VHH binders against Mechanosensory abnormality protein 6 (mec-6). Designs and how they scored, part 17

Target 1, 343 residues: Mechanosensory abnormality protein 6 (mec-6), of Caenorhabditis elegans (o01811)
Amino acid sequence: DLNKRVYNHTPGPCRVLTDNYKGTAGMTYVESQKRVYITLGYGRAHDLKTKTGIAFYKTNRTDGRSQQEMYDLIEMTINWNGYEYKKEFIPTGIDSYSSSNGRVLLYVINAHPNHQCIHFFQIVESSKLNHRKAICDPSFSSLQDIAVVGPDRLFVTNMAAFGRGWAQILEFSLQTGQGAVYYYDGSKLSTAASSLIAPTGIGYDAKRRILYVGSMIRESIFAYKVAKDTTLELLYEMMLLTSPIGVFVESKTGDIWIAAHPVIHESAWHYTHPENQNIHSPSQILRIRIQEEGNSWVTTEPYANDGATISASSSVVFTDEQMLIGSSFGRLLHCDLTHSYIT
Key: E = the ipSAE of ESMFold2; O = the ipSAE of OpenDDE; V2 = 0.75 times the mean of E and O plus 0.25 times the DockQ between their complexes.

## First folded at step 4 (VHH)

Design w02 (framework vhh_8emy_2)
Fold by ESMFold2-Fast, scan of step 4:
Structure w02 (fold): chain B 343 residues (1-343), chain A 122 residues (1-122)
Amino acid sequence: as target 1 above (343 residues)
Amino acid sequence: QVQLQESGGGLVQPGSSLRLSCAASGFTFSSYWMHWVRQAPGKGPEWVSSISSDSSYTNYATSVKGRFSISRDNPSKTLYLQMNSLRPEDSAVYYCAREDILTGYYYGMDVRGQGTQVTVSS
């Protein structure tokens, strides 16, 4: 159905944390630091006035900060170590690895239209990122999201053979599966899954050894069992009746959070005209709880908006009864969850 | 079949140095993060140090930071631990370990060797 209606609702009180950045496309949660790292300024590809970078938001609300300070984003200082991409950095998808000793590695997609790369950073001191390396494979045509499975080992989704534009629209209209999931083993890139239709968000459940991959066009999530050799076995497909864009897996519960576009043709049009401030695309957040047997699930909708508060939600993080929602078109939302959606 | 073989341990005096080696076989060594873990008598395993597959990242337990140095040689499939300024508290059996790629946990080890004994006494 091309004409879906969204009933605006929130899971509790929500607030807009920033309007200073055009994009807040990707987020990753680092539990040991009680921080969410957020990629900023995706809109710079369309507006050179937009700042780009990475910031963090503290989820610990009891550390004695003022009410204003508790909702502020703190920008990271990036030490590029002589790497050339500082001026062309358009960060989108992001994921992290935390060691038992509190050291954190970040992996960030640079969504430059002609040269897409994944940048490897190390967090140094409290607010500094040291650039370690980048991988820029010729097959990186439309990178979307990263799922880290170990230090410098990750799955990444590539949505289509063609970048954004008419060729990609034609590819999707003909439903030719040109999307893929790549796997990087710390030294080499390989194809973990191919012939996929518009794979987007990706998340890894380490306890169950399941990789979840969103399909924007199919309006579903694919669940793959990850074998010891990192080979993927399709277990099942979860129908959402909405287009998944971002996927977040709660480490403790295994619950799957999805940032979705409930009216795909409106978000697709918005992506072709990102500088038009008169375009608003609906946002939707889903929470999926897989039942004890592992092959049945319950889907709830903690958040939905017609696009006026936040357009085209692309990322979500849930921690400490708090939900953060990001978008490729800007604004970052913080919502407190009431107990009504936890049971 | 994955095998890890440690060597280089021994009895030394406080303030001395030792270099431990771990020879790996049965897997693509260059694709895995590697770790050193130690276990003193009557205590649980303690993580000591880690190194990324390409040596771009190293990490150390607070108790050994500044004294120990981890390194690897991927062509020879060997992991090393250079231990300087040894203390009696460093006395333990030292194991090299391969991380389980599926869990991504730092010392969620899917295989470890038989260990090499390090004794630091006056």
Scores: ipSAE 0.000, ipTM 0.321, lowest interface PAE 13.5, mean pLDDT 79

Design w03 (framework vhh_8emy_2)
Fold by ESMFold2-Fast, scan of step 4:
Structure w03 (fold): chain B 343 residues (1-343), chain A 122 residues (1-122)
Amino acid sequence: as target 1 above (343 residues)
Amino acid sequence: QVQLQESGGGLVQPGSSLRLSCAASGFTFSSYWMHWVRQAPGKGPEWVSSISSDSSYTNYATSVKGRFSISRDNPSKTLYLQMNSLRPEDSAVYYCAREVFGELPYYGMDVRGQGTQVTVSS
């Protein structure tokens, strides 16, 4: 039965930070700056040439901003440093690395239909990005998300071998595993895991050395142990009963936050008709805590919405008792949470 | 309001050729991959061919490779399928479909109306 329902609820007071951005599909948190970097413009109806970019949101509430300024987004200026590419910049998945000397590196998926790449940026002068390089491998057919494990070292999910269209739909309906996790070591790309079924969000727990990979079709999260040589060993699979899209690992607790599509056929319909502003697909945020025994976990649902407030939640970040929720279809929500994990 | 309108089908003898057209409106055609999908009586939908937004990449189902050719004209917002050496097993309703750029793997089909019927018989 695919007839799932959502009960609308929030973990505390929520507000829409802006309706001016056409998509907010990916987020990464930079603790040293107290900033969340957000990819903008993805998920537009049929105009892929409309302005896109990257912005940040400040999570520090005590820096002297007025009440009216506290919730503003600041757009980054991108210096492409002479890099040429054939088509538009369509940013989606994003992750970051912060060095001990305060340098911040951003890694961004350019999910252009004809030419999928991962772009490497350095943050300079507070609000500027300098482009450093791009990797554009022929195997990049359907890139979803990035998990950074070191400077210029990252895992990336590629959802399907057929990439796009009806062939991909047939692949997923038959439950055939043609998805992969690739690893880039700063120089070479290799396959870290293969024969995966629709891998989506990916997140890395540096303290435990565990990589979490969402499977949209299986409605689950795979947990892999990352060896010293970056090879992956499957530890377990956590069933969610919902389709994971975005994964965020909370650094303090190791808690896994998931942006999910609880009614996947409604989200799929929304993606086939993104120009129709009357279509709302449900949003759901889960928080998972692995028990100390390592053989069980507790799942809570801090947020759920029928899609009217935010459709098809694609990303989530949690820090300082604040939760940010993004979507490929726009809107960015900020919610305050209680000091308890049971909200 | 995305609209796709197929045309060019008909009744032909085995070995004949047909050229199908798909007129697109309501979106930036030049930014999307496009596909042809067919459905024969009593069968599920079958993917036939794909073309990238700039025509740099094309792909075909094994059953039609070497006989069919997909193309597009971005200024006129039209997708084409040139079908040569038609066989009885090519008989189906042919639909064009827009690939929806998004994070979800279901790119779906945006097909409206009846498609265009191709019948290959003697």
Scores: ipSAE 0.000, ipTM 0.149, lowest interface PAE 17.9, mean pLDDT 79

Design w04 (framework vhh_8emy_2)
Fold by ESMFold2-Fast, scan of step 4:
Structure w04 (fold): chain B 343 residues (1-343), chain A 123 residues (1-123)
Amino acid sequence: as target 1 above (343 residues)
Amino acid sequence: QVQLQESGGGLVQPGSSLRLSCAASGFTFSSYWMHWVRQAPGKGPEWVSSISSDSSYTNYATSVKGRFSISRDNPSKTLYLQMNSLRPEDSAVYYCARESIAVAGTYYGMDVRGQGTQVTVSS
């Protein structure tokens, strides 16, 4: 239904975090540091002067910070270690690997239209990233999101055979299923799943070994069992009645959080006119809890907005009774959750 | 079938050098992070060094940094530890270990360890 509507609501008090960036397309949570790392600047397609980079938000509110300091983003300094990069860094999808000894590795999609890569970083000295390597495979036509399953081992979604433009729109209209999930095993890239229709967000539940892949056009989440050899077995498809864009899995509970576009034709229009600040496209966050038997689930909607507060929600993280919502078009929303709505 | 076999240990004098080797079989060696771990008599295991699958990242315990060097040769499926300026405190059984993938949570884990090679540093 092209005439779908949303009704505005929040799970508790929300605030728009103030920064001078455009776009907050990707986020990853590092529990050992009590930090969410956020990619900045993706929505700058019409304004190349927009600042890009990576920043973090501190989730620990008991560290004695003032109210003003509590919501500040802290920018990361990137040391490229001599990597010669003449293209702009347009970070989007991001995920992390952390160990009990404090080692944290970040994996970041650079969604430059002419040169898509996944960059491998290590966190050093609290607020610095050291670049380790990049993978720039010719098959990377429309990378969306990353799910890390081990050090330098990751799944990545590629939404379409064609990059942004007319050919991709035709591809989606015909629903030819040219999307894929690739797997990097630390040495080589392989195809983990193929013939997918517009795969977007991806998240991994390490305790249950389940990989969740969103499909924007099917309005669903695919759940795959990840075998010990990393091959994927489709378990089920969860229908959402909304277009999933970002997927976040709580490590402790296995709850699946989804940033969604509830009216996909409005968000698609917004993506073709990112410079028009009068265009608002709706945002929606879903939370899914798989029941103990694994054959049923409960879906709730903690957040929805008509686009005036935040347009086209693209990423979500939930931790410490806090929810962060990002968007490719800017604004970062912070909400406190007053109650758990899933039993 | 997945196996790690260490070699190169022995009895040496303080200040000497040794090179340990670990031969891997039964898995795609070039795809895994690898570690060296040591255990002295009556002590728990101590992590010594790590190397990423492509050698782009290496790390060392503070006690060995500047003296030990980790490397790997993916075509021959072999992990190495070059130990320089050996001290009596370095005496231990040295184990080669593979970092696990798809472990529960994000905690550091190793899923395969070899039989070990004894290093004794004594005058």
Scores: ipSAE 0.011, ipTM 0.533, lowest interface PAE 9.2, mean pLDDT 81

Design w05 (framework vhh_8emy_2)
Fold by ESMFold2-Fast, scan of step 4:
Structure w05 (fold): chain B 343 residues (1-343), chain A 121 residues (1-121)
Amino acid sequence: as target 1 above (343 residues)
Amino acid sequence: QVQLQESGGGLVQPGSSLRLSCAASGFTFSSYWMHWVRQAPGKGPEWVSSISSDSSYTNYATSVKGRFSISRDNPSKTLYLQMNSLRPEDSAVYYCAREGLEWSYYGMDVRGQGTQVTVSS
């Protein structure tokens, strides 16, 4: 649809938390800590002066914090534990696992153009990450997002056989279905689903054992049942009429939050000129509630912007009536969901 | 008491057609997605096809797409699978299955006894 228009609206008051980092591409929520962990600096792939890292935002608000401190991001210190790190760290997709004993594990995609890996971290102390291991498989050509299903067990999306350039554009134009979902069981990597067209965001509903996979080109979400042996069985495909990029599943409700590119050709052009801060692509956040029987769903649009406030939204997290929106191109947006929006 | 009962299987030659039926009882059939799943000897179960509660959405495994058609009749509480251009590799026990509630461990919480389909060589 070349004539798609976005009507700007918000679910409540919004504010930009940071504009200092190029790329806030991925986020994960750790409920036990009341923290959202955010990957910073995807722009490093195009500008070696861009600083990268992982930071967190505290979702709990207390009267003891000043208004300035309430919206601060706190950077994590990474202890690499002697890991031989020959490539730049360009963190994008991220997900977490919280154990019943309070241990929190983070899994982070390193989207280096020539050497893509998934790094395994443990949160130690308040603001420190200890590196545990990395998976760097030759099949990792265009990793997008992670869905953790247990300690060191995860699904990951690989968008295309070609990681960039005209070959990837041709692949998408021909819709050859070279995308995949890989599964890591703690020791071995396997292919969980293949022949997918541009899989992007991925999210897991642990209570219902449903895996949601976005397809950018099909403008849809695939819902898979996760069997005991980790085999994926397609339940249904939900048509969105927009390109899903990031997927977030609320643990308690099963609601599916989607960060989307409503005008995909504009975001595609932005990806070819990521250094140009004057290029803006529309942003859109959807919230989907699946009915009790799984036979229908309701879609709402809490947020939409023409790209001037936040360009090409790539990730979303919702918790405690707060919404965070990230982008591969820079800004991190915070919105309060107020009573006035939902009345 | 939820019950699903399949019928319509049999022995046929390659290229033949069969229509499977599944009679449902003990629940509000019109409120659930329904599935066909098959299992060949010595193999795990393979999902074949799904249909939404109102028939607005249907999905098929790549191995059967273009040959099989899923349908339902909510007033009679019956699910159907029309199988055309049958191949030896379609030989399996075919099961009718109900979509589980959101808290169901595997997304399908009830299946029937199965009906055997054998495509001769």
Scores: ipSAE 0.000, ipTM 0.120, lowest interface PAE 20.6, mean pLDDT 78

## First folded at step 5 (VHH)

Design x01 (from u08 with T99L Y100F S101G S102E G103L Y104G Y105S G106E M107Y V109Y; framework vhh_nb_b201; at its last look DockQ between E and O 0.61; V2 from the best seeds 0.00; counts 0 for: pae E 5.8 > 2, grease 24.3 > 24.2)
Fold by ESMFold2, look of step 5:
Structure x01 (fold): chain B 343 residues (1-343), chain A 120 residues (1-120)
Amino acid sequence: as target 1 above (343 residues)
Amino acid sequence: QVQLQESGGGLVQAGGSLRLSCAASGFTFSSYWMGWYRQAPGKEREFVATISSDSYTYYADSVKGRFTISRDNAKNTVYLQMNSLKPEDTAVYYCARELFGELGSEYDYWGQGTQVTVSS
């Protein structure tokens, strides 16, 4: 990881969807709407000047839009319904729930240093969010990502006991297990897994009821069976030899897409100097196909960049032969997939 | 064991009202979303209304403004107030517990149903 060389490659033609926000950290795909929702402005949590918000990208290429408009993002407006702390909103981890009755719910992690919470929204009309409630627990010190398993039923990762600073760096250097996965059951919050080492990205395979949790420091993905009572049973660990940050699970195939940082110390420099344009962290996207549960899997690398085009990749979505890559402090990338041996 | 028991169905004239109740037991009622569904003779079961654990409500277009779903967490009961009933509302009405289910289902427990018949 200290001296890794990243060889740039893409799965097909790529373009920048936006470079106007300091951070495009989280994404979720809503199949019923053919939309990818993107959280914007994570850099504000690291003292960068940027707007924050939520936008979407339309994945349907045949909806009559012009070539110029085809790659536009559409910003959502938020009806906060009188929520007192609406000014302390830095959205990051995001996931959605779509029901058969047409209801679409959106769940968003707030990474604001003084207001770490989970915000519950309903998507209404074409581009509006109705805020329903927020869950803000004293145990939320370093919330990273969220996976939805039912209406108002979700898992979140909390990476470390310390939210920032040298204490967190020491925590990671000693590999103390102070991270956790929390579960919200629609009414109460509980601990689903504890003593974890730097849990980051989280993704859910609803068909197989498997929850995948990345560990930045162990450079691995852990697979958990989600029981009917939503307790977690560890099944196995997939060692990646790269630091997973974001996890996306294809609903149709169960394939696992991972946004990863292959050189973690260069990522650390980027977080320390987020405004410096000469500091880059390599970006890597992996795709894992399980061949035999727990015993064998095939890993491919659809995207890799030394950081010049996109730095510190944090999220990935694949749908309709399109791949989107988000980053902690920078641009949002879109690629068409044309290499058959990757997909 | 999860148990859902509907009541309050019957015969009513068009334009009339009925109130359905669903008594729930065997689970932490306040943590679950609850719903009402109906099935007319020769048709598939269709969504009527849903209420979240924090009491947000959702309705099918065909019943908006006429039906009201509510819940009483102290009594472990969900209600469906049906006003301005039409012959088209004739169906067996089912209470359901919403939970993430296995493949292809959002609901894992249903009541036995209660018949509602609306006469012209």
Scores: ipSAE 0.158, ipTM 0.618, lowest interface PAE 5.8, mean pLDDT 84
Fold by OpenDDE, look of step 5:
Structure x01 (fold): chain B 343 residues (1-343), chain A 120 residues (1-120)
Amino acid sequence: as target 1 above (343 residues)
Amino acid sequence: QVQLQESGGGLVQAGGSLRLSCAASGFTFSSYWMGWYRQAPGKEREFVATISSDSYTYYADSVKGRFTISRDNAKNTVYLQMNSLKPEDTAVYYCARELFGELGSEYDYWGQGTQVTVSS
């Protein structure tokens, strides 16, 4: 994609939420709380000297907040309950579970090279998390994202056999298919899918029982049917002609929102030089609407940027005509789609 | 087929104790959250306690410190130890399995319930 160009366009007004946090890796929307929880670990995962943590953004437009307050992130305090490696927490992939009795659980990937684990949190107060446990496995080499399908039941993507560096680049170049999707059933891990080429973002449509898995290198989304026994059946592959990084499934419509790297070689270059502020990488947001028959879809591009505003989009959330875009290297954007003409 | 069967209910004096059991069958018990609910006469069903696959627990405020939910995965059974019982605890107690694959609807299977009566 050496000659590929990206032209800037927005679906409506977009603003930077905050400059205080860099490397917004993952986001999950909790409907009952009208909050988007955001992981702040991508920067650190790329060896940037930035703080890590979990924050949230309130999406409610009618809560009486000022314009300034509408763009504030609130950082969560974590009670680690004596967890030994709390200082080595680099949160990236995140998803959530909401129970009918009011409890909310967050499931978070720790991308630390030496402690790649899945962390389980309980939201116990407005701004407080209680750490439950961490699941670690030697097979975790490059965890990317999480899709929760029930209480303590989740799928995670493992992108590559190698975690980072030239070996990973080589692995991608050779397309050896060393990626996988793992399943945790509440007690044990299993391999749900294997021989995948650089799986990244993952999202779950609970209504259709479809799991969407992005493949960065194949520039596609794989749609899997999740059987009652939690086994995966590949239904189809959607070619994107761009590299999906983040995947978000809108619960109301079933629409698939994708944060992508439209020019992968520029993103790769930026990845290898994250400290250089003069280096940028393009961002792209796609929306895929699945038709009623389930085997056709319409793809639109609500957002694209050449890197001037946001570099290497990594995550996206859409709710109530609002779109949040996370990035690998710093900026988090909020866009108002109230007057957008996305069809 | 999924089945939940409660037992252990009965009549007890205030300050007394009961231990409820719920025997589960027809599914992989160790992979599911299990919960207890109760319904008093003329009242809505209310949450009592829930326990994760690995025995992480939540309790209603009204029973904290008095009730303990536990499970034995080898026996496919979830328990509710009820201590310091009060007349207000009088209700039919139901065992429930937490739903897989759907957020917002927590429980998909319920037992028939067991009566707990606490006399003054």
Scores: ipSAE 0.023, ipTM 0.445, lowest interface PAE 3.3, mean pLDDT 89
ESMFold2 (binder alone), look of step 5: mean pLDDT 85; pTM 0.863

Design x02 (framework vhh_3k1k_2; at its last look DockQ between E and O 0.66; V2 from the best seeds 0.00; counts 0 for: pae O 6.1 > 2)
Fold by OpenDDE, look of step 5:
Structure x02 (fold): chain B 343 residues (1-343), chain A 124 residues (1-124)
Amino acid sequence: as target 1 above (343 residues)
Amino acid sequence: QVQLVESGGALVQPGGSLRLSCAASGFTFSSYWMHWYRQAPGKEREWVASISSDSSYTSYEDSVKGRFTISRDDARNTVYLQMNSLKPEDTAVYYCARETFSLGSEDYYGMDVWGQGTQVTVSS
């Protein structure tokens, strides 16, 4: 894709939510709270000198907030509850579980280069998290994203044997299929899918019992039927002709929103030179609407940017006519789609 | 078949103690969050306590905090509710429930399995 070009367009007005953090790796929407929780560790994962944390954005538009409040992120405080954390916490992939009792759990990937784990948090106050548990496994080499399918039950993508750097790039180039999807059942970790080529974003449609797994190198989304015993059956592959990074499934419609890198070589270059502010990489947001029969779909492109505004989109959330776009190296955008043709 | 069976309910005096048990069968017990509920006569069923799959997290209704303790023994597929300093207002049918793991169901985030309940009566 050396000669591939991206043309800028937006679905509506977009604003930068914050510049205080570099690298918005993951987002999860919690309907009961009308909040999007955001991990801010992707920059740090790539050795950028930036703050890390977990924050949230309030999506409610009818609460009488000021303009400034409307676009503010609120950082969560973490109580580690005695967890001996000797290494830096670099939060990236994230998903959530909402209990019928009103409790909300966050499941967060710590993308530490030498100690990747999945951390379980309980939201105990408006802006406070209590640590509950961490799962670490030697097989965790390049964890990317999480899809929660029940209480303490989740799928997680492991993209590659190598975590970063040129070794990883080489691995991708060779397409050796060293990626996997792991499943945690609340007590044990197992392999749900293996021999995948650079699996990245993952999202779950609970209504249809379908797990969507992006493949960065294959430029596709794999749709898996999740059986009652949590085994995966491949249903079909959706070719995107772009590299999916983040996957979000809209609960109301079943629409699949994808944050992608439309020019992968530019993204790769940016990843190898993250501190160079003169380097940018294109971003792309796709919406895939699955048709009634379930094996056909319509794809639209609500957002594209050549890197001037946002570089290397990494995550996306759509709710209540709002779209949030995370990036690997910098900005988090909010777009108003109230008057958009796609809504 | 998936089943929860409560036991241990009794008549006790105020200030007394009681331990309820809920025996699970037909599913991988250790993988599930478990909960206790109670329903008093003429009242709606109310949440009492919860415990995570690995026991790392517990929570309680305000009125029972400091008095009740939820625990589990995965080797025995049993969740417990230790009730101390019982009060008349604790009188109710106590139910254990499994937090749902029903993929593709409308009950995705709810309780999908309930026991038959056990009667706890606190009276002088």
Scores: ipSAE 0.019, ipTM 0.359, lowest interface PAE 6.1, mean pLDDT 88
Fold by ESMFold2, look of step 5:
Structure x02 (fold): chain B 343 residues (1-343), chain A 124 residues (1-124)
Amino acid sequence: as target 1 above (343 residues)
Amino acid sequence: QVQLVESGGALVQPGGSLRLSCAASGFTFSSYWMHWYRQAPGKEREWVASISSDSSYTSYEDSVKGRFTISRDDARNTVYLQMNSLKPEDTAVYYCARETFSLGSEDYYGMDVWGQGTQVTVSS
């Protein structure tokens, strides 16, 4: 790690979509709407002052908008329906379900250190969310990300037994394996995988029925076969030599996009001092194409930055020759893909 | 074996009311979203109403909003469709359906289990 360097490059022209929030941590793409939904304000979970919320970016470039308008974010209005703890909402991990009749559901992790929950929303009237319910379980200590496998059927990563502080630092240093993947079946929560080492990003390939789970400390992606009864069978481990934080699976190709931190000690330093403008964590995006499931894959690196432009990348979405990069404490980046080796 | 059995279809006068029932068996009913569809003579099957596994979400096709109500009774493993202010254009075979849990399913309209249907006829 002491000799690691990050050589900056992009897949094409990039721009900042927003830097008005301390964190743009999670993203999900809704193909039926041509929208990327983004969670805003993760920094509040680390005591930064920021507004929290959910917004979307419209990916359709031929919808008649001007050049200025095509990079706009639209903030969602949340109807909480009387939910008591709405002021404790710090959204982060997010995923969606779209049905053929136009119904779109969002599932969002609340990363509030004292109120870890999974929130269930329905999209209404283009830019409104109706809150349906929250699932808050005592075992939720460090929820990170969510993968949808059906309506109200979710896998969720819980990274560590301790949500923050010295106990969590000790937990990571000893690599005790206190992380888990939980499964919600529409009625009950259960443990789908246990004794995991710092699980983070999670993504689902519906065509192949494979669930990918990142491990920050092992610097790997674990691939699980999702059985028809939704039990998980570990298939293999893809060693990345970088810490995966966010996972995005392309629905058409099955290509796996990963937001990663290549220098974990700089990432750790950034997370402990997110307010310090001179402390950065390099940001890296990988693209993995599976050639033979379980045996071979090709990895490319569409984006890398030493942290000056975007620090601590935490999520990625690719669609329509566009890539969005979210970050734990900072800006949201958009890039056009013009390089042949990645398109 | 997984089954859905509709009942309650009948001949009614315009403006009348009817309640359809769909009894479910062979699966964990409380974990699934349930739906009503209908198919009029010579037309494609169309979505009517949906209810989430916990009843926290209901939705309706525009032409039935305010007249139809979907509900469920998990103790009886049954989903209902209360139809009020019936019109002749509501005449159709009504089907109960269970939504598939898997993304990318090849199932018909995203539903992996269908009932046999129950006939509703609205005429004077």
Scores: ipSAE 0.415, ipTM 0.743, lowest interface PAE 3.0, mean pLDDT 86
ESMFold2 (binder alone), look of step 5: mean pLDDT 84; pTM 0.840

